# Ledger of designs, part 6: VH-VL binders against SHC-transforming protein 3 (SHC3)

Target 1, 186 residues: SHC-transforming protein 3 (SHC3), of Homo sapiens (Human) (q92529r149to334)
Amino acid sequence: LGPGVTYVVKYLGCIEVLRSMRSLDFSTRTQITREAISRVCEAVPGAKGAFKKRKPPSKMLSSILGKSNLQFAGMSISLTISTASLNLRTPDSKQIIANHHMRSISFASGGDPDTTDYVAYVAKDPVNRRACHILECCDGLAQDVIGSIGQAFELRFKQYLQCPTKIPALHDRMQSLDEPWTEEEG
Below, E stands for the ipSAE of ESMFold2; O stands for the ipSAE of OpenDDE; V2 stands for 0.75 times the mean of E and O plus 0.25 times the DockQ between their complexes.

## First folded at step 5 (VH-VL; framework fv_reozalimab_arm2)

Design K1 (from B1 with heavy chain S31R, light chain N32K S57K)
Fold by ESMFold2-Fast, scan of step 5:
Structure K1 (fold): chain C 186 residues (1-186), chain A 125 residues (1-125), chain B 110 residues (1-110)
Amino acid sequence: as target 1 above (186 residues)
Amino acid sequence: QVQLVQSGAEVKKPGSSVKVSCKASGGTFSRYAISWVRQAPGQGLEWMGGINPSSGTANYAQKFQGRVTITADKSTSTAYMELSSLRSEDTAVYYCAREYTGSYFQNPDYYFDYWGQGTTVTVSS
Amino acid sequence: QSVLTQPPSASGTPGQRVTISCSGSSSNIGSKTVNWYQQLPGTAPKLLIYSNNQRPKGVPDRFSGSKSGTSASLAISGLQSEDEADYYCAAWDDSLSGWVFGGGIKLTVL
């Protein structure tokens, strides 16, 4: 990725994640990010998904998601993705909204068929503790954003090889939850 | 909107080769893998192989190793599947499908989110 | 041979609930997620369910998926005539290093 890849996206906000992503299976992590997208979109005027109705969440999902932080809701931001971090700045790059080190990010998803314009990632920081951050992208851009995040994860996982960043091959899978990329508790 | 558009129907003789194309539009070609899946008349789906266009890495089902070659051209957003030494049992509809994952933590999960319309290949004997 | 096992056919009447099974092994469904594809007559397959139980945009709520051990199920509630199609389960197989599909089930709406 070099010094990083930059996208202009809309930051919708974040919602607290009350349980470690490490303790949850893949399907549950994906459901949490989708529920987080729904809740944050409902709370933010002008979000593309704000007017969609949804099924009530399961009891389990409701127990995992906490309060929302909408301090920067609806802002256009410059998102820079690198092997070191996800950096969120104002479009003129004069103010940092957030800087999440890759090691502090426990999960990312988005750009899939049911969240086509959205990217969500779970990160730890001093302000929000563990939270799921929601980005709204222009048509097609969400796939580029999540792809770049995936490339950063892949390179970090294999950082000792100093190999070029790549999207995982069809049969190339990361190791189990107990290996690298385990959510850090400190 | 994402579309996968495949080349037209082919009629081939046993022992020849066929090369089918799949042109992707809408979205970034290099951010996903392309797989090829075939379906013989009245039969089920059979995966042949796939390619990650970003890395150029292709992998193939054992049944087709040595006969199939999957390639991609990022400049034209087009994937290709070439099958050689054709037999009558290769008569099928050949589909390209985009292999996508929205998750990049631990065990990434993959699925075919969009499919081409299919290309009918008939091997006459 | 199909690596994943599905019944060859199923039928139901409008409004009924139909369940379609898919059986595998520890090298596929037991360790990987299951996806479901719907194929209407004369058309290409379409993604119906991914990651065991997730629906893409545009797929009605009446379709749901589940997975337990080495088996998966697709449930169709409130069956409609337009649901008449072939349904395929699919999973990655670690032993084969490739995608495997069920044999497909022909669902007839009577």
Scores: ipSAE 0.016, ipTM 0.540, lowest interface PAE 6.8, mean pLDDT 81

Design K2 (from K1 with heavy chain N52I S54I S55F)
Fold by ESMFold2-Fast, scan of step 5:
Structure K2 (fold): chain C 186 residues (1-186), chain A 125 residues (1-125), chain B 110 residues (1-110)
Amino acid sequence: as target 1 above (186 residues)
Amino acid sequence: QVQLVQSGAEVKKPGSSVKVSCKASGGTFSRYAISWVRQAPGQGLEWMGGIIPIFGTANYAQKFQGRVTITADKSTSTAYMELSSLRSEDTAVYYCAREYTGSYFQNPDYYFDYWGQGTTVTVSS
Amino acid sequence: QSVLTQPPSASGTPGQRVTISCSGSSSNIGSKTVNWYQQLPGTAPKLLIYSNNQRPKGVPDRFSGSKSGTSASLAISGLQSEDEADYYCAAWDDSLSGWVFGGGIKLTVL
């Protein structure tokens, strides 16, 4: 619920995440998103990050990342960020690429010096189970996108606090950066 | 540098409404929430509510729900607080403050990093 | 009453250490970070400490914060005359879905 904001970004793809983000410390979570960005960029011709040198990943990081899904790789998309979801559509809004409920998202990062034009987020959905989705942004836009995602999480958190008896566990999830809700939770 | 500049002092009659403005300069208005905090003479700070400008969504303290309206105009980088049905107890200095919301889910910390100079509102007959 | 409890006043002499307490509950300080604001006479409040113990650039290191359970403390070492001000603690309150402030403490220096 609530009004959304829309950005035009490039969807590069996603890569399966085989372990719960809850089981990982913050440093490992950020390393996973960085490695996911690198792998997806290498697989997509014309991606900015494909030509950047990096350290080979550790055995631990390699064991956490699984198969890539590049079905929509390289497409310009309309990304709508709201308190309910991250909605990915074709720019004409005629086709849904993905719709990830905020409760299904366990981590997001982007706009960092090492990944300046990229935003990555880990979400559960019926198609990809748990995956890290990679967005490539125009100059300066990644900071705005990640900021808007952060504000949507904050606003959703405040909304649930108004009704403590409605999904009180969401507060704990937000506080601990735990993995997203299962279909049996809530 | 970031600066929040508020509108000038107001003298209002009981039962009227007042609308105070807060213009942001030196930073990107849409990236931060703006809150309103008041202080009656010789009293402490009291939060009234806040707004996230990019969503246009406001949240209000229970005491002011139904009497306060907080809005934002992104084109002029200005936030507004309108308080209706004024009483003598509403005599106070009203501050706008920028609420840091750049936690990005990873490190959820919230605090007021910059404050406006304050607007004195006097309610008297 | 204020949701967060602070003493109404405190005093010290130049060079001494003074501590200011702030007491809350599980719905605020017990589950959220604490921020401290300094208000010099006739001015707007200014951020002094954020996230329990962090200092913004420009705040001297003689100011420090701490939190334990449902209580927080602000410590001022090497007290100076310019520290004479009102000090407020603040935290988000989960049960109220809003910001709550301490009642404020008037610190007098000599």
Scores: ipSAE 0.017, ipTM 0.559, lowest interface PAE 6.0, mean pLDDT 81

Design c10 (from s2 with light chain Q54Y)
Fold by ESMFold2-Fast, scan of step 5:
Structure c10 (fold): chain C 186 residues (1-186), chain A 125 residues (1-125), chain B 110 residues (1-110)
Amino acid sequence: as target 1 above (186 residues)
Amino acid sequence: QVQLVQSGAEVKKPGSSVKVSCKASGGTFSRYAISWVRQAPGQGLEWMGGINPSSGTANYAQKFQGRVTITADKSTSTAYMELSSLRSEDTAVYYCAREYTGSYFEHPDYYFDYWGQGTTVTVSS
Amino acid sequence: QSVLTQPPSASGTPGQRVTISCSGSSSNIGSKTVNWYQQLPGTAPKLLIYSNNYRPKGVPDRFSGSKSGTSASLAISGLQSEDEADYYCAAWDDSLSGWVFGGGIKLTVL
């Protein structure tokens, strides 16, 4: 397909994010991601880590996260990552679950040692507004998925992965991604 | 899943050079930096430098500037650390470690998620 | 000399809580996250805590991290004999443009 890499992953769902990611520090963004994973896993039968007890989230986190959308929960999907978008389709490619342009994505994380099998990203779209989407990966795939998302983002903005000392402040890129969403841009 | 495998022990004479290898298996070698950290007998950890295999860009700790060269070969998923003008105080275990971050679109927050088993380098006459 | 300051040794008995300190400056701990590495005798270091307070899968709940200002600490509750190891804090230093480690602490379980 030219400029894209495709993975088969499980889509667990999304949760509305009521605040701009630009307005939040790294710690808060990471907590939102982990809380979103926890809530979606509790709501979706068969998700890894389902039925686990957890500590209540802070009042601040509860004020940031809104309603869940589980319409496509538990489905295996084809995720295509390109410099243009993250495209989620059924494996037979007959149905589009979501298509999120890179400009609409304000944060992505995954494959971390405490959430090894999960990838989460925050995107704007007309249906879910701003939401944190949760993907469950098998067989160590999460690190490849998040790495590909990171590479696509860097290439889209004329940047390449670099040593930590040489990576510029990311607020400028986040400002571009946090522009108002319209249907015309979809 | 991810594993870093280093070359075997070396015994070198003062004034010579040593080149240690670190082969990565599993995961995406070119997306993450590889650092080199040494540990003299009974001493603590000391960062020597690291390389981003994708860009080929290496950074070195000030103490080792001019003596250390770190390189990467993407075709073999192998990073190398070469230390020249060896002295007895360079006797140490040399580790490679992967610098990883799972977060993008924000300020990077890196950590060493996987370490090689270590390579003992002994400098003696 | 290490850039980050840790006490050289600590000891405890099984079941006790021990805290390992790590002191830095504004150019490292004050502006960056802290990671902790555990080194069991005769082995390579392994990641114990990352980004101030997160645990990799497989690291027991009794390990926790915290950071305040230019200092960080590692807490080990319910100390066990297998926790006998060297512990290192680490952070990126903007002034040096490189990773810096604490001198390491040898934790003995009596």
Scores: ipSAE 0.153, ipTM 0.713, lowest interface PAE 3.6, mean pLDDT 83

Design c6 (from s2 with heavy chain S30R; at its last look DockQ between E and O 0.38; V2 from the best seeds 0.00; counts 0 for: pae E 4.2 > 2)
Fold by ESMFold2-Fast, scan of step 5:
Structure c6 (fold): chain C 186 residues (1-186), chain A 125 residues (1-125), chain B 110 residues (1-110)
Amino acid sequence: as target 1 above (186 residues)
Amino acid sequence: QVQLVQSGAEVKKPGSSVKVSCKASGGTFRRYAISWVRQAPGQGLEWMGGINPSSGTANYAQKFQGRVTITADKSTSTAYMELSSLRSEDTAVYYCAREYTGSYFEHPDYYFDYWGQGTTVTVSS
Amino acid sequence: QSVLTQPPSASGTPGQRVTISCSGSSSNIGSKTVNWYQQLPGTAPKLLIYSNNQRPKGVPDRFSGSKSGTSASLAISGLQSEDEADYYCAAWDDSLSGWVFGGGIKLTVL
């Protein structure tokens, strides 16, 4: 992937995720992303619209999802995917909207048959805490975007495996210590 | 739109080989695997094997190990399934199917999102 | 012989709710997700439900999936004549390192 691969996508917004993704099974993680896509699409003018009619979410799902952040909703952005991070910026202003380290991303999905043009990922950052970010893609791009994210995760994992003397528990502890938080500690 | 188009029906003699093609059209995708699934007349679905066209790596169901070879040509977006030492029991409709996952970071969740129309292979003397 | 077990046939009348079972083991349904495929007469199979309970766009909400332990179920509410088809469950099997299918169930709408 080198310096990264770049896509032009539409950023729709994010919704706070109040529970750790690791504490949830795969089915629940998938339901969270579908619900997040639905809520963000309903709130953003000009979104393609993911769902016409859906069942009310369970009480469990409603307890997991918090407030929406729509500050950059509907904006076309440059998304750069690398083994280090997902970098979101506005080419027009040359400003970084967000930079999510790969280690801060706990789940990503996209291009599925029921949400063909959407990519969703859950990441921690200083601004939004833990949130599910929604991207809207055009021209069948969602499958390429999620594929590139998947490749970045696989390459990152392979790089770790090339250091067989490193103990997994030690590596995990080091990554946890370096993880960005909502407050600066020095 | 994604479409898988398979080669036409084949009639083969016992002991011969058959090679069926599956061409992906409707755009280029960076991450898909192609599986082969057969169905004998009036019977259920049986997975034979699959290939990741990007890596060229194929894997096979134990029942077909040694008789089936699955290959892919990236330049033509075409996957192939060759079955050798044909017997009458190999008479079936052979389907290709795209094996897709949209979920990453842990334990991928795969499913067959698109299927070819099927190729009828009849083995008779 | 199928690795996943389904009843060979089921029937219902229009408007009824029918449930189609699929039984496996810890190496397949117990540890992996279940997908369901619908095969209308004379056609290729079509994805009906993926990842236990997700519906592709265009599949009516009358179709739903569930999974518990080593078993899965497909429910069809408000049965219609167009639902007459063969239904297959499928899962990856870790011990076989491959996809396994149920034997298929022929659903007749009376």
Scores: ipSAE 0.042, ipTM 0.636, lowest interface PAE 5.2, mean pLDDT 82
Fold by ESMFold2, look of step 6:
Parts: C-alpha cells; sequence; structure tokens
Structure c6 (fold): chain C 186 residues (1-186), chain A 125 residues (1-125), chain B 110 residues (1-110)
C-alpha cells in the first residue's frame, strides 16, 4: 500500500451527514450508508438500482442526512487508496475531484451482500463538511475497493499506535476524524 | 464469485495428524480472515480457530490450543488446518469460512459470508 | 454445552410465523452483533442474517432478525417447506476471544 492501489469506479455523489458518526449507534451508522446510497441513486439518472424500492427512511434517518451534492455525479473516476488518503481524480488524471486524508474518514462500508455494487464512506472536507460519498463499482469490485480502504485504515492505525508518544485508546483517537481535512506528508 | 474449495475426505488412525486445505478464489485472499469450524456427526458447529492471511497471525479456541495449527499460503490463496494427536471424537466435518466485514469504524462488524463445502475426517483404528 | 443457548427444535405449519431464540451473555450477544446461519441437510452452513438484522441479497424478507439485551431472535414468516433446516446463531465472545455458536435448532415444517 506505499504508493497506493488504484481502481476505476463511478462517483455517484455525496450527501451531508449532520451528526458525528461516533454519536450514532451501530445500527444507525449502517442505515445511514444504505439511505445515502438510495437517495443518491434516485437522483442520478441510469444509476444501478435507481428504481429499486427501499423501505421509507425513519424519521431519525431523515434528520441525520442533509443535502446532496451531485457535482461529478455518474462520472467514472480514478480512485487511489493509500495509508495516507483516498484520492479521487478525473479519468485523464488532470483534475483532483477530492483528496480525503485517512484521518478525515470516520466510516467506510460496502460490498456487503445487500450493497454488492456500492462503497460509501463518511469524510470531512472544506466543500462538503461531513458527507457520505458514494461509489458505484462493477460486479465484484466493491469488495476489493472496501477491502483496500479497510486495509489502509487498519495499517494507518497500527502505525500510529506503535508511536512512542503514548497516544490515547482507539476510541478516543477516532474523535479527530470529525475535524477538517488536512494534508499528510509522505 | 468468492469460492472456498476444500481438500477431500480423510480416514485417519488415532494418534496421527490431518491437514485440510481451503483454497479461496474469486476474491482477495489476503484481506479476510479464514476460520475453521467443525461439526461432529449429529452435533452443532464448533469454532476451532482462524488466521489473518495478511499478518499470518492465528488464534485458536482454547479447546484446540496445542493440537491445531492454522496456516496460510498467500501465493496459492490457500489456508490450512492441521489437527494432531487425533482421537475418535475428532471425527467430524471440517469447514473453512471467510470472515468478511464491509464496515470500518472502531470495531468492524464481521460475519462468515462464504463457507467451504466441508471435509469429512474419520478417525478409526 | 453451547455458549449460546438455543432450543433444540421448533416446528410450524406452512404459512405460520415461527420465532426461534438465542440466549447469550454480555461478553457476546450483549456487546457484539449476532449472525444467523442456515444449514440444509447434508450441506454447508449458509449466511442467513448478519449484523443482527441484515439480509444478504437473495434471502427472502420473510426472514428477520433482532436482538435485545443478551438475547437474539430469528423470525420466519410465511413458513415454507424449504425452510426445514438447522439454524445457528453466532457471535464473537470477548472473554473467550473467539466465535461462539448456539447449539443449533432443528426447524420442522409440518
Amino acid sequence: as target 1 above (186 residues)
Amino acid sequence: QVQLVQSGAEVKKPGSSVKVSCKASGGTFRRYAISWVRQAPGQGLEWMGGINPSSGTANYAQKFQGRVTITADKSTSTAYMELSSLRSEDTAVYYCAREYTGSYFEHPDYYFDYWGQGTTVTVSS
Amino acid sequence: QSVLTQPPSASGTPGQRVTISCSGSSSNIGSKTVNWYQQLPGTAPKLLIYSNNQRPKGVPDRFSGSKSGTSASLAISGLQSEDEADYYCAAWDDSLSGWVFGGGIKLTVL
């Protein structure tokens, strides 16, 4: 994972998450990504599963999700996953769509049996604040993508824990993932 | 599609060892733990242990500690379970299963999303 | 004896709703997600429910899972003959540092 691994996926957009992921119970965190996928897919013409009916969202989920941002929606993108960041670029690599440092990512999910073609992650950045970003992946690719994200997440955490500066427990450290996006040095 | 294909049935003598293989295909072997679960005739499922193929770290249920060795070969995408000092009560079907998580937050949520077909091991004199 | 407790059997008639239980402790079900596996006769187990209440694609919505405290339940509505199987609950246990299964429940459709 030094220079990273790169995938070509479709970016469907993002939707603002109005509460910290740490303030939500496990069930709610899982439901947020499913609802975010559903809302973004309904807004993007021709998205896979765009007309598939899902249960109406609970009143709680409606209060947690904000406005969507469909800039670049439906575009094939180059996603590079490293221990430092998720980097999203246009197909010709001339424009960076987003660069989400790993410390700015609080939650990632995808490739589960009910979301076989999707990866979602919650990150902070200056444009969207805290938002759930939705990626559509080809058959089977979603599990590889979420697996690479998970590996990067775990490797960065283990590197950090082995630091001699005596950093607090993992739960306390995840609190910083709700802070603004920052650059990381190689 | 992810598949786990196990080695064939074995008939063994008490006191010997058996090594069962579990070859993964259609997915990324290195990212997901492989667990071994056995089922004696007419009995329920019993977890024996598992291995993280990336780190090579294995953990074992206390009941089997000292008799079971779980290994992984990343180059062939194959996990192995070796059970030594076999006894007649080790007669069982041995399954491998992949531990998957699609959610990464403080405590990932794991489950066995794919199972091998099972390997029957019969221990008799 | 199983760490997670399930009744050994249950039965129902086609069209009925059956609820099967799984009891654990604070070191497993009380703090960890519960998964359910279906095992048809002569076959390997298959994931039926994960993360307490999530269904894999292809599992009918007549299967539903829930948990409360240290107990979990699997409900099967609209019971069908193909639902005859063994059902296992499973969870990670922190005190044992490993996976634990219920003893299994044989469901018969009469």
Scores: ipSAE 0.142, ipTM 0.679, lowest interface PAE 4.2, mean pLDDT 82
Fold by OpenDDE, look of step 6:
Structure c6 (fold): chain C 186 residues (1-186), chain A 125 residues (1-125), chain B 110 residues (1-110)
Amino acid sequence: as target 1 above (186 residues)
Amino acid sequence: QVQLVQSGAEVKKPGSSVKVSCKASGGTFRRYAISWVRQAPGQGLEWMGGINPSSGTANYAQKFQGRVTITADKSTSTAYMELSSLRSEDTAVYYCAREYTGSYFEHPDYYFDYWGQGTTVTVSS
Amino acid sequence: QSVLTQPPSASGTPGQRVTISCSGSSSNIGSKTVNWYQQLPGTAPKLLIYSNNQRPKGVPDRFSGSKSGTSASLAISGLQSEDEADYYCAAWDDSLSGWVFGGGIKLTVL
């Protein structure tokens, strides 16, 4: 990916995820991100997702998804994907909406067949804690975006493997994401 | 609605080549990989290869390597599969299918969400 | 021989629960998601289950998928006559760098 790939997408906001994605199986993770897409799209005015009345979310999903942060919702943004981070910026690139280190990203997904224009990813940051961020990527752009995210993950993994020293067990890489953000009391 | 429309049935002689087309409509062609899958009479599904139209990169099943060529024309939103040195065993229905990328974390999640109607290729002397 | 292993046939009566198995290895089902396709006679395959257990729009909830280890299973509850079809499991295989299918199972509704 070199310096990274940049896409222009719409940011719809994020929703807090109250449980570690690492503690969940793949199916559950997928369900959480899909539910997150649904909830955020319902909350954001003008979001194209005529989400047909989905079956009421399982009690489980409701317990995992917290409050939405709709700051910057509906804004066109510049999304830069690299092996280092997902960087979300305002169109004029003057303001950083979010900079999520790849290590802080625990899951990424495209939408379901009904939400093909959406990409969701779960990341930890100081502002939103653990949250699922929702991107609207129209006209098939979602496939490019999720593909780029995937490629970034793979490349990062390869880089780790090439580094002679600590092959952190895949397990250990995932555990480092669960380290509580110790508030450095400055 | 996304549709994949394939070219019509072909009858070919052994040793000849066949080129099947798959035209995509209702979506952005360049954003999705296209795979080719064949099915011999009374047999199961067999993946032949695929192409990413955006990159132009094709990958092939080992069994067909050297005999199959998969191409894509972005301008017409059409994928092509050419199979050479045809044999009687190549008699089959050939399907194009669109690959969709779902979730990505520890492993990619792909699936074929749309299929062409199939193209019957008969190889007979 | 198909890389993924399925029984060649299954049968059930209307209203019954039928389970179709798919067995693979660590290079495919063990490390990748499993998809299921339904093929009605004389038609192209249709996506039935994706990502192990997800249903596309229009697929009834009586269809369910599961995965454990290197095996996957498709369950059909409340079997109906229209369910008579061939069913294929599929997964990406890292060792082959390509898609692999099960041999397919013919489901007969008695």
Scores: ipSAE 0.549, ipTM 0.848, lowest interface PAE 1.0, mean pLDDT 89
ESMFold2 (binder alone), look of step 6: mean pLDDT 89; pTM 0.925

Design k4 (from K2 with heavy chain Q106D N107S P108G)
Fold by ESMFold2-Fast, scan of step 5:
Structure k4 (fold): chain C 186 residues (1-186), chain A 125 residues (1-125), chain B 110 residues (1-110)
Amino acid sequence: as target 1 above (186 residues)
Amino acid sequence: QVQLVQSGAEVKKPGSSVKVSCKASGGTFSRYAISWVRQAPGQGLEWMGGIIPIFGTANYAQKFQGRVTITADKSTSTAYMELSSLRSEDTAVYYCAREYTGSYFDSGDYYFDYWGQGTTVTVSS
Amino acid sequence: QSVLTQPPSASGTPGQRVTISCSGSSSNIGSKTVNWYQQLPGTAPKLLIYSNNQRPKGVPDRFSGSKSGTSASLAISGLQSEDEADYYCAAWDDSLSGWVFGGGIKLTVL
């Protein structure tokens, strides 16, 4: 079985993202995740707080972020990172809070000096459509989490490239087509 | 704070192999890819390959495929680069570097945030 | 030569603005972010700019990066004598499935 890596983190919530990350430059994507972290932290009691002094967001930046979904705000969760998905479960692993396939995740950031204890990722799902999900980590864990997410992205991409180029099943099937079929006609 | 510490300088004969180590401190070794980059005297930087320790997978630059092997030992937080069939042209400083990203978009948004001090490998008879 | 193209040398005087170019193709700079590394004589390279235009903590704001199409630029404003170093651009190359570096530029402060 393909192993994943599991972390215990706090899920703070998510905020709707109204534009495709692909339509935004890197600087704007980073600003969106930082602003999302700030807004969700302000809305969740007991959150550490991402910034000691926050600059007001631009009008353009504010137009990209929609409403917050705080249904699971403040819950400790088990986050499993694998090449297939980011899987969020209750700490006892009995309930799935969310499962985001790697292909549905368009951006992830965190663990930098301005958001040292936070990880944010943008994912599509049936409930939230496109949303930026905010995780609160401890003891430098945010850097480990974001690093593992990045490695999973890279390995997933490399696995995809290797599998389609091999196509041994297609070769085997082509070989069988060289034999005449025995069919009853008329 | 993350620190990468490499093994000491080596002098090797043509046709032999060399194995350079890179020990990470701070307990984050298994979470990040480690790349190897070399620099011949007076020349530029050349990427050799890297490894993703948490998944155990390595990839190599085409120029070095067949001659380089990159491994990782998670229990000792150490990455290794072994280069075989050494030639005089392999005389270089060999660096390990941590691949990090604070932001991802369709992959490939990585950078080398910490570098080892370098290991000088001299190939001479 | 190197997959990414940089001029071999550049010079400037203290206080001036110097721009260092880096040219690639659609498989690297055209589709991926660009990083810049500074190498002082006798030392390991150091991260200077990441993801086109971001500065690590401790890098002065007089250093800035930009990217347009298949090219990238590093700008150094208020040039200082301690900026004399080799500068390398780097990007991931999709066609090679690996990191590529520019040939490096030796910056002299006159």
Scores: ipSAE 0.013, ipTM 0.521, lowest interface PAE 8.0, mean pLDDT 80

Design k5 (from K2 with heavy chain Q106E N107G P108T)
Fold by ESMFold2-Fast, scan of step 5:
Structure k5 (fold): chain C 186 residues (1-186), chain A 125 residues (1-125), chain B 110 residues (1-110)
Amino acid sequence: as target 1 above (186 residues)
Amino acid sequence: QVQLVQSGAEVKKPGSSVKVSCKASGGTFSRYAISWVRQAPGQGLEWMGGIIPIFGTANYAQKFQGRVTITADKSTSTAYMELSSLRSEDTAVYYCAREYTGSYFEGTDYYFDYWGQGTTVTVSS
Amino acid sequence: QSVLTQPPSASGTPGQRVTISCSGSSSNIGSKTVNWYQQLPGTAPKLLIYSNNQRPKGVPDRFSGSKSGTSASLAISGLQSEDEADYYCAAWDDSLSGWVFGGGIKLTVL
């Protein structure tokens, strides 16, 4: 439905997610993204989240989150949200930092009172496998960003349901949820 | 805080159309889907359809397909529900509600976090 | 006709624990989360519980939700007179591509 909507945000980094999001309950999924935001913010100088007190995570949460990848930490990026993907690229060179197909994104949250300036999403890609990516937004922008991601998820879901004869097998649909990689890590 | 304010009560004749408005205030209208839910006197809640404002994409319950049209005007932060070919059984209170989620898992882990006050539509001959 | 099944009425006395059931199928409650809405007489519905068991800010912890298989339950502990209302469960239905509601339960407190 067109090229999508574009925002300028700061990419803080990502942290490995060692378990499938679909194997976790709603509360645990939400806690993982909040913990991921805290850990990445602590690791990135100048992140807004450095101001916040952090409670020690449960052993369960600690077992789910792995290593951080901070290769692109602190970069301003162009984030394009469409029904097909979340595309992260440099504004100047147009270099792609990441392109996450909507089917590879299993979870997204942010812009709420607990994570006011942050958006986090869990996605699979060949480089990071399954990781929680953290975006830091200008004041008030995070809610716009997460809302647009949510609309893209809803539109993607409705498109599958509107094509009964073209609906992917249940297995293929379930693969758009968070599942272990099966030879596509590259 | 977010508030959804609906247009006033309507009295319509059978065969006519009604268009109800829902204005979002204090919030980011385009960020969230808006659904329409009706309730006949003494009856339960019935979903009619919803719209994703940023893309202008609407989805309708099968029962109302062909009679309902849901639109959004981003410039005025207003969603509309138009119901045509009115019958006496369309007499109901019509609510708009914002679809929200704190997390986007499977694309449909949503709930109605804010509701409009309701618009009474009476269809009488 | 409601797609989700709820008892039409329930009653309790102040201080009692009341449980409200909601039954669905694999295409709705079995695969999606359940939300609960409270409707006080003469008012619009209000979100009470979302995503099976989460409370919005401002909802007392006397209210709790649970889900098992194709069924969900709303529990109200320490029942109070102001809890007298209609209660609706709701879920997205994959087969209908839309929201479905329970028929609603009228809870009387006396």
Scores: ipSAE 0.017, ipTM 0.562, lowest interface PAE 5.9, mean pLDDT 82

